# Ledger of designs, part 279: miniprotein binders against q9h3h3

Target 1, 235 residues: q9h3h3
Amino acid sequence: EDGFTAEHLAAEAMAADMDPWLVFDARTTPATELDAWLAKYPPSQVTRYGDPGSPNSEPVGWIAVYGQGYSPNSGDVQGLQAAWEALQTSGRPITPGTLRQLAITHHVLSGKWLMHLAPGFKLDHAWAGIARAVVEGQLQVAKVSPRAKEGGRQVICVYTDDFTDRLGVLEADSAIRAAGIKCLLTYKPDVYTYLGIYRANRWHLCPTLYESRFQLGGSARGSRVLDRANNVELT
Below, E stands for the ipSAE of ESMFold2; O stands for the ipSAE of OpenDDE; V2 stands for 0.75 times the mean of E and O plus 0.25 times the DockQ between their complexes.

## First folded at step 22 (miniprotein)

Design hR5 (at its last look DockQ between E and O 0.72; V2 from the best seeds 0.69)
Fold by ESMFold2, look of step 22:
Structure hR5 (fold): chain B 235 residues (1-235), chain A 80 residues (1-80)
Amino acid sequence: as target 1 above (235 residues)
Amino acid sequence: GSSETIEVTVTEETSPEEVAEEIVKALEEGAEKVRLTAYGREAIERAWEAIIIAAKRLGYRIVVTIEKEDGKTIYTISLK
């Protein structure tokens, strides 16, 4: 929301990325073990720093589920960051189009649907639904933050492999909704995260590409997805 | 209203502005849908650019469906 808040969130995200993760990897673990794993590590009870009374005694940065088709492909993040610095000194306008082109050139194409939920049953139930969708192959990879503070919201990230593939992003939204998720979803390409571009950025870029709202009733039942930058509704 | 569907093929050399004019004219004249077919990243982006231009001219009163058939991207545009 403000520059200080965005920088604090970025620093916490980097620290979490570097701490150990709790991972259910469908590529190496049978799907029949998923329910027990979910019951052992509900995100509302897994603590960020490993409180003695929690399911985890050690710090946990993220809780993640990898689908059978998950193949890590980070792209050229270092080249992306160097090109970004060069662009900033070039005097050329910084637009969503130039960011998109940098992401394509450096193959940093992943992005994620985000949802923010308070700790508790709704969060744990939403995560369980997402995790099952990943293991069943409707989604490829997801992660959820552990509990870090009382009353604070936690985030579920559902990844897609190419934010420029609008159909693929919409298919992930549909799979999330099919898992019973009714809350607001927002979509952010990873390129914005790697470049430190948040809502209150100095270039006035909009790092949220899409918003998805569950639609119960009306002429079309399902989610309503909006391309925020262009104000175009997608179905 | 009309069951008419206007078909437009978009290529990497197609003018997004000309396609946007086709979309706007067709929908304002009562066509039910305009269908854009594009193959390849450049054509897909030109089609999307045309949709953005048309949306603005139509007061953001459009809805877009995206489908894939035989490796081609299909954008179907209609009025809300």
Scores: ipSAE 0.674, ipTM 0.881, lowest interface PAE 1.0, mean pLDDT 88
Fold by OpenDDE base, look of step 22:
Structure hR5 (fold): chain B 235 residues (1-235), chain A 80 residues (1-80)
Amino acid sequence: as target 1 above (235 residues)
Amino acid sequence: GSSETIEVTVTEETSPEEVAEEIVKALEEGAEKVRLTAYGREAIERAWEAIIIAAKRLGYRIVVTIEKEDGKTIYTISLK
């Protein structure tokens, strides 16, 4: 029972978004430099606050890789938040469908596959596989959290452009599995993050839409993706 | 078990509830698969809504394959 409330993890993630990022941008940097960059900034060694002896001397919020096709589009997050406040004030029922419609209306469609890994070789190896998949164009963008002082698990986030595009979500899962990652994955739309909707929220909304479990020999994708809320397996 | 695949076309005017009834009926009658074809964003979402309604009515896990072909989305539904 990792005692960090979903709210604490969210506050830390928001604070990390404001600190400098270590970025490999495939649009401006040759792919041949990726291995040197990965060796210079292994996520298990990059520290959140630039601790002595770390590869970074300054605070780092995230380590990220941008693919050739990456275009940052956050949509109208401010309009989304205003509409969400108005909706809460109206006393209208709030459902997953309501959030989907808000996201569509304000073009806040991004989502991410999440994996949590302990610091060390397995994390760095997983990150290297993801980073390569991004640079090679199988994925658009990914980020990994730096090592915290207290230790704990680091998170790799692999983004998709549209959480409503179920096929695109599945394709990203396939690419993650092709990169050799076998751990549990969960998929979360960014709209849930922007609206402060976490686990155990007052609306009983599940912020995780999908889970992916690795499977040997079954599907062409090497995983089973489950819509938990609806008890639907996607293949 | 019937090796029959039931084909349903979903449009922007299609009722998700009606499609859900067709899915449930087909699967209960022993169809191996139900295939929904949807063109455009609205129809794709209506098809998905129908699948969710059907899944709820059936009360057990269903398997859905998603394919894109020639601007259409195809959902293939089967029982686990």
Scores: ipSAE 0.686, ipTM 0.900, lowest interface PAE 0.4, mean pLDDT 90
ESMFold2 (binder alone), look of step 22: mean pLDDT 86; pTM 0.842

Design hR6 (at its last look DockQ between E and O 0.88; V2 from the best seeds 0.79)
Fold by OpenDDE base, look of step 22:
Structure hR6 (fold): chain B 235 residues (1-235), chain A 80 residues (1-80)
Amino acid sequence: as target 1 above (235 residues)
Amino acid sequence: SKTIEVTVTEETSPEEVAERIVKALKEGAEKVRLTAYGREAIERAWEAIIIAAKRLGYRIIVTIEREDGKTIYTISLEKE
């Protein structure tokens, strides 16, 4: 699999967060313009640095769609980070429950379903389905990474407001499946990203809380959501 | 009983609920339904589910429903 460490991918994602975004905001733009916007900025063609012949001439960090109900609330990320440093210094045991409590205390509750897709029609089609679901109010907000110079997989992120609301996480999975997405999904809270907790971290914390696998003829949700750490399937 | 009902409150011990879940399922209950009101009780119920899953040593299936400010977890074993 892509030889980049989870830390490198996270650093690239954080750097991309600081570059300009291509945004369709359903709060200010009519839904009827979505198809034209999707045709103008297909994720497989939008380049990270605005390469010649790309739809974008300037660097693009992310392509995003904001739903009508989207309200950006990042919580107290600085307070979270300070509390995390203090906790590490205290020598107290660090568990998933500890991180959950920190997230709640500082209101850093956002999380995301992630899917990785190769550049091309399947990615653009997946993104169009997600973007439509956001504009129709089935999802709150989503973003997709632009095409990198090296190629590789692009990531679609579909956000939920509260990673501790398991039902809300499941509803977002259902909406993604309803949009025609059949690939593997993984769910990650943003708190793990803000605290630099990646795969193979020293605390043995798994930053992926859930995995969703598409299932034909199964539950009404069209997927199986697994809490892998606890061996619990959510339906 | 095919379904065992358990109400979880903010004072409910997750360990005690976990024991009830494990006992019920081992005794042949098809389902255990946890009803929780409020954030703390909902989390205590979830903690109980995790503890029960660990004690059972095999995968459990949990359905989640929300109704009238309560969360209902319905627990069953994965049928092979």
Scores: ipSAE 0.742, ipTM 0.915, lowest interface PAE 0.4, mean pLDDT 90
Fold by ESMFold2, look of step 22:
Structure hR6 (fold): chain B 235 residues (1-235), chain A 80 residues (1-80)
Amino acid sequence: as target 1 above (235 residues)
Amino acid sequence: SKTIEVTVTEETSPEEVAERIVKALKEGAEKVRLTAYGREAIERAWEAIIIAAKRLGYRIIVTIEREDGKTIYTISLEKE
């Protein structure tokens, strides 16, 4: 069933990407309107398909906030996918380094910190803090899934523009912690998503580069960031 | 205390730098500092760090800084 489940999950992800998004765009909307927008569209109440009584009457794939500096650029995704297909048939090794070079060559450099939360106050509060950080310029762009099922977990994605800019990835983690987020975070480059590489993949690649854990006690850093595969702590 | 300084360029061998990192830390250096300018050099420095981490077999700590357009990786062993 893992093969069927993987195909189903990919189809659901594509459908969400293609459905309408609810977007607060700081490039065209005054920051003073953010709090009203957040109150109108809490992610625990926005439904995937526009259920009766929800704030949205139409399907919603994602709820997103774009910062003032956000410039959408996914890079050469089509070229990336073609090169990936060629690599698979070439007999050359498929390694994390090979994927990184492929992403660099095709300018598919974005990545994201992820957190998974159940619907409710904790999710809505975390999203509000992230959204404010984006509008204030500490983060560039974030999105959160709508409620897909009663009781199902939702995901907040906080994007960075270049996963090879490791200081930038750490700065995003720090901004998330400064917004009061204490849950576990994991970091995944978008290249893995565009190529359909998930945790249970035949190449045994790990799509998660880093894990961030909140550091209790008010230390100089708000978290500890670990590259688990290589046993390296980033500071 | 001893800090070993290494400049990484577009022509630098990541394997050679990794050997320098491992040797320095095993011989008692407190820190190894890699300085890299530009994407190719930065990625070669990171590759060297990953190779070194696997050879050492212990968790290492990498402090990442940006100074005057350069990336600085400062590498030390975790004190446990």
Scores: ipSAE 0.783, ipTM 0.929, lowest interface PAE 0.6, mean pLDDT 88
ESMFold2 (binder alone), look of step 22: mean pLDDT 84; pTM 0.812

Design hR7 (at its last look DockQ between E and O 0.88; V2 from the best seeds 0.76)
Fold by OpenDDE base, look of step 22:
Structure hR7 (fold): chain B 235 residues (1-235), chain A 80 residues (1-80)
Amino acid sequence: as target 1 above (235 residues)
Amino acid sequence: SETIEVTVTEETSPEEVAERIVKALEEGAEKVRLTAYGREAIERAWEAIIIAAKRLGYRIRVTIEREDGKTIYTISLTKE
């Protein structure tokens, strides 16, 4: 595990959200241009701050691919945050169910499968597979972090529209596996990020809802998804 | 090996469904199938599954299927 706290990684991710993104938007760009775009901006070579000799001369927060069906809907994040502050002040118990209900009430339902990969060919190949799956409509949207100066692991995020739709979460896992990804995946709702709920938080909330492990010769999905909090395997 | 069928509605008690799941599996049913119509019933079915999982104390497997506006949960024991 990279020696950085989950809080530091989250702060860096939030800062990266504010920098320019390199985006392939399938809604406006022909799918035939994807391979050229991937070759131009391989994630292992795109640098966070536009280092000399990188494909990017300017800082890049994320590299992203938007599918045809992608519609940005973040919900009422401000209302969510206000309700969260009020809840903390009330002294009421805070559970995963409480966060789920807050997310539903404020329509902050997005979540993501996460994979961490070292910079290099395996990362670029994984990203290319995910990007194709997005452009082909098997996935809605994905992003990958650029290469950091320190050479740490890069993260690929594959989003789903609703973390409460367990089937949709599983379908995205299946699509990721179909794209040839075999590494460990973890699923996190965005609501946990917006509320600053990280690993080892004071409420003992686990921000990871699901883990996916690749399985050879298993179910048609090619993976086992575990709900860790409830000790339930989803298939 | 017998599959036990349970329909979950908006009025269905998650605790009662959980008891049925636990009983069926303890009595040697291979599978329990929950059918839920609509968002509320889907959540009640899931809550029942979670309660049942806690009561059993071991990992269960749940298959999720969606057909014609209904969600079907198929519950079985894991061999592990």
Scores: ipSAE 0.701, ipTM 0.903, lowest interface PAE 0.5, mean pLDDT 90
Fold by ESMFold2, look of step 22:
Structure hR7 (fold): chain B 235 residues (1-235), chain A 80 residues (1-80)
Amino acid sequence: as target 1 above (235 residues)
Amino acid sequence: SETIEVTVTEETSPEEVAERIVKALEEGAEKVRLTAYGREAIERAWEAIIIAAKRLGYRIRVTIEREDGKTIYTISLTKE
């Protein structure tokens, strides 16, 4: 069941990836224009297909903010997929370690912190905080899904460029918390998406590497980050 | 009080480092500090940490820092 749900969501995400995006690109747009852009395109009101009364008349797949240092590089996805197919037929064990090695070998290293929020002020406020952190240079790139007609939860994705750079992943978590985000975050490497490996996969791999929980009165980081599969707390 | 220092290289056995981590913490060391330079060494250090966590049976805490291009993992027990 969960596998079907994840498969359906993956197909919808791929379709959204191919539709137009609304992008604030700090590499070409002055930071002083950000607040007006956020007010024009709140994610709770930007609709997936351009519904009446929405600020967009055209379909929108994602709303995104690119930071000054954003340099997109998906890596060798085709080679990764071919090597994955070869690995599956080789008889070699399929483990989180073999996935990590494939990702490293093919330079498919990006990953993302995810948060899910209902449409409304809290979503728009969280997105605005994240977008400001990106433009100010504390984060590199983020995107948020538009409002679906069903009115379900929306997702904010905050990307990091290398999931094996665990300090960088933690620094992104810290920047998200500094933006005032208190909800649960989960971290997922993009390699799992490109290989079609979701929560209920046949290899029993866990695509979520880390969970971050907001923590008042804790360490200076302001959150507890856990590698739950390995029972390791990262700080 | 006592911190055990281990340098991890691309030739280092993750299993040997994991044994060092487990032994040090079980003998009462406050921290074990792994220093690694370069992707292969960094991943071997992480592999050692994972092996150690499995052997210990307790949740461990790993503080991650970067100094002069090196990754530093500082490992301690948590009370959980």
Scores: ipSAE 0.734, ipTM 0.907, lowest interface PAE 0.7, mean pLDDT 88
ESMFold2 (binder alone), look of step 22: mean pLDDT 84; pTM 0.812

Design hR8 (at its last look DockQ between E and O 0.91; V2 from the best seeds 0.81)
Fold by ESMFold2, look of step 22:
Structure hR8 (fold): chain B 235 residues (1-235), chain A 80 residues (1-80)
Amino acid sequence: as target 1 above (235 residues)
Amino acid sequence: SKTIEVTVTEETSPEEVAERIVKALKEGAEKVRLTAYGREAIERAWEAIIIAAKRLGYRIYVTIEREDGKTIYTISLEKE
């Protein structure tokens, strides 16, 4: 069931977070070096554990690009986790609104648009477009998973700094679409990750706030963004 | 066409605003515009939208704008 699968996937993601990352940091690296870096480390060829013949000789957890305006701020994660434990023992109902308020109170506000692509040209091309958008300042920070031994789908994460800033979340979606990306995107606040809340959790919370679907011809944004749980479309 | 304007503050009842949204849209208003300044007011406005969506029972469309530090939510039953 999804509970067992979700736990396994979370453990793999956590291990990747702790391994070394390959980072292009626009705050300290000239933008003119980006294309060479992208050619050296295509995500379809960078391997998770440093397979022979890959561009990396060491394990790589993530490949990332930090924009000029990127300011790391995970917020009060320790306080968030403590308050979460207290809430669980309090007998108070646990709802999406409760999670949102905890995130606001502890300033754990980051979130991310996610897209999943098979290894190959489409993945590498999509990543290059996102990385350029980050360096050019349309996006703040993004990462992509390296190639797994099994050759399954890889994920690109495009971060925003405040999931409650709904206009900012929509602007990030628009920037992703402007980079030529037409696949399904899903948006997930980081608060769920820090609290270990996955799909099929015991509280029936949905960690996905929004789905974005490419929309040909009908929208200035080029996508349809839906809060499915509340049946609200953001336009 | 008819647009109903509501200013939301940190003292505003989200339930009361939700009732205004539902009433206006059911009575044929084209749009309801909520204006909010500051995080507390912005979240109260969003809460009102969620309550209204639940009460209506069908999809609503929300356009979000920012002007002079204020957040403006424009709510309708039809996509613009």
Scores: ipSAE 0.771, ipTM 0.928, lowest interface PAE 0.6, mean pLDDT 89
Fold by OpenDDE base, look of step 22:
Structure hR8 (fold): chain B 235 residues (1-235), chain A 80 residues (1-80)
Amino acid sequence: as target 1 above (235 residues)
Amino acid sequence: SKTIEVTVTEETSPEEVAERIVKALKEGAEKVRLTAYGREAIERAWEAIIIAAKRLGYRIYVTIEREDGKTIYTISLEKE
């Protein structure tokens, strides 16, 4: 476990969201340019602050790929946050169901599969597979964190439009597995990030809804997706 | 019956559906299939699955299918 608290990692991710992104947008850029872009900006070499000798001279928050069907819709994040503050003040019980209802009400439905990989060939290869899947329309959008100075693990985030659409979440897992990814995946709704709900929070809410483990020769999906909180395996 | 069919609506109690799931599986049903139309019914069906899983105290397996605007959850005690 990287010695950083889940809160520190989240604060760093939020700060990175505000810095410039390196984006391949399949809506405006021909798919034939993807391989050249991947070769130019391998995630293991792109540095967070534009270190000397890196492909980037300026700070980069994220490297991202947008698919043809990508539509940025974050919903009403401000309304969500206000409703969350009001809920905390009310002293009403807070459950996963409560957060789900808040997310639905404010249309903050995005979620992501997360994978953590050490910098190097395996990361760059994983990212290339994900980027292709996005450009081919099997996935909508993905991002990867640049290399930090400390050489810690980089994260690839693969988004889905609706964390409440369990089938869509499973389809994204299948597409990630089809891209050759075999590592552990965890699925986290963005609503938990926007509300500052991390591991070991005071409400005992698990911000991870699903865990995906690769499986050889098993289900058609090539993975086991587990809802750990409820002891339900999605097949 | 090897498969028990349950239709879930917006008025369906998740607790009642959970009881039906648990009963069916304890009585030797191989599968319980929940059919739900619309967002609310789909969520009620899922809530019922969660309640049933908790009551059973062991892992259950769920397949999800979407057809003609309906969601079908197929619940089993064995992994396919």
Scores: ipSAE 0.790, ipTM 0.931, lowest interface PAE 0.4, mean pLDDT 91
ESMFold2 (binder alone), look of step 22: mean pLDDT 84; pTM 0.817

Design hR9 (at its last look DockQ between E and O 0.85; V2 from the best seeds 0.78)
Fold by OpenDDE base, look of step 23:
Structure hR9 (fold): chain B 235 residues (1-235), chain A 80 residues (1-80)
Amino acid sequence: as target 1 above (235 residues)
Amino acid sequence: SKTIEVTVTEETSPEEVAERIVKALKEGAEKVRLTAYGREAIERAWEAIIIAAKRLGYRIVVVIEREDGKTIYTISLEKE
């Protein structure tokens, strides 16, 4: 995927963020209603624009589940963006460490595990497992993209509160694996998205910090997590 | 199997810790255990791990554990 494709996908994701969401909020809705909600809104059938015969009549940007401990805190994204523009104008070197410090300073610390799945039973089953893990408190929040007209892969995003907390990132990977997910996972901080740092960017920054591969009979976590930039396996 | 223990503080040089990691592993230590207290020490320990990995030229495995007020990194070579 070239830089243009990554930018296009990011623009589509931002447009989806502005459309209505289908949300199950465990803070206000009993956990006993989750199965009925999942049956009503399977992500393989929910359409981006509310196509005839879909469970949704109106456009849907995302389907989401909020856990009991979920607190929406995006930090100071505007301050982050202003500081990033000033940094670019200064001509100072930009490193992964620079972005980490900006993220810490502006409290923009959220990140996400990403998985891409084809529409169908496997996606809906994966989403149901993730949604249950969120409602049970093993995960904080997750979202899944609705079905596009072109029938492309849908993405499930599982968030962590702090991408700088490596153990928290690993614990989320373990919870995803415990939910029965066996596909490849990639971890991306939200700060890279907010700053428009995509694949093949001019600063040569990799927006993917970690890759998780499922492993049978290996680590207690059921996966191998690789820091690709540093060639370090985390377990 | 010999485990080398290293305590990392806010004043600890990441380069010095990296040298200790590399030396211990080259001398046949099975594991190097870093203990760090507080955010700054935890990041210095991680920086040392990155430097050590680069100097070794092969993948290393890091186990991360958290206890009250401290993080423990246990470093070993990738088992074939």
Scores: ipSAE 0.750, ipTM 0.916, lowest interface PAE 0.4, mean pLDDT 90
Fold by ESMFold2, look of step 23:
Structure hR9 (fold): chain B 235 residues (1-235), chain A 80 residues (1-80)
Amino acid sequence: as target 1 above (235 residues)
Amino acid sequence: SKTIEVTVTEETSPEEVAERIVKALKEGAEKVRLTAYGREAIERAWEAIIIAAKRLGYRIVVVIEREDGKTIYTISLEKE
């Protein structure tokens, strides 16, 4: 078993996106059905490829909950990718500011808070809290990875509409904390994902904008949110 | 306490606002409050904050609020 490289991680992400998703859609499904759905599909037991004994018999790429107000809009991803290629040949510097401007220009503004948890009760409990927050309207949309055959940590992604709306990003962090989540959160704009820019990228860009750490006191939001690259605390 | 108010527009230089933030905080202002309307102004204000943070060399704290369509960034030095 090889360690993961950037190419392997990107290929796994693309394959998961293309496989079927298990979705609780609050726009079409009564909220009273959520608890039964969560009990049927705990993320620690839903397997990536439908292992024996799984609640799923077929592959699952993601488990997701869509809130009442969820309105999918990925923006001009094709235009973004074309402009990215042009930028690389233009001689202009490639910086976090340049990527932000590309994202704004092409309306690819979504981003996500991420948390990584081992399979088990803690993961399932965290996911249930997030899912309830989405259905109740405190969060817009979230997804969690299924259990991989070889094991390993799973990821919960909690989306926001606009990574440049910093108050909205902080409000999502607060809603996550109000759901009882105390682990480390990191925030990544989707523009980095669509352009294939991960931690070990050739431009040495940091795709993580913010870290959120649970804090028992000292802030109104119950956490400390830092832009570590620029040494700025957001509150 | 002393709060310095700055209105940021689409024509405002982020570098000049950053100089005002740094100067005010070094001269003992408790807070600098930036007010911005619209995406361009909001991003110029944030850019100014990042420039100021680099120049100061200390962690700054930014309180973010929205009121009547305006975004308000209230900037102070971390208490130590």
Scores: ipSAE 0.758, ipTM 0.920, lowest interface PAE 0.6, mean pLDDT 88
ESMFold2, look of step 22: ipSAE 0.757; ipTM 0.923
ESMFold2 (binder alone), look of step 22: mean pLDDT 85; pTM 0.823
OpenDDE base, look of step 22: ipSAE 0.739; ipTM 0.913
ESMFold2 (binder alone), look of step 23: mean pLDDT 85; pTM 0.828

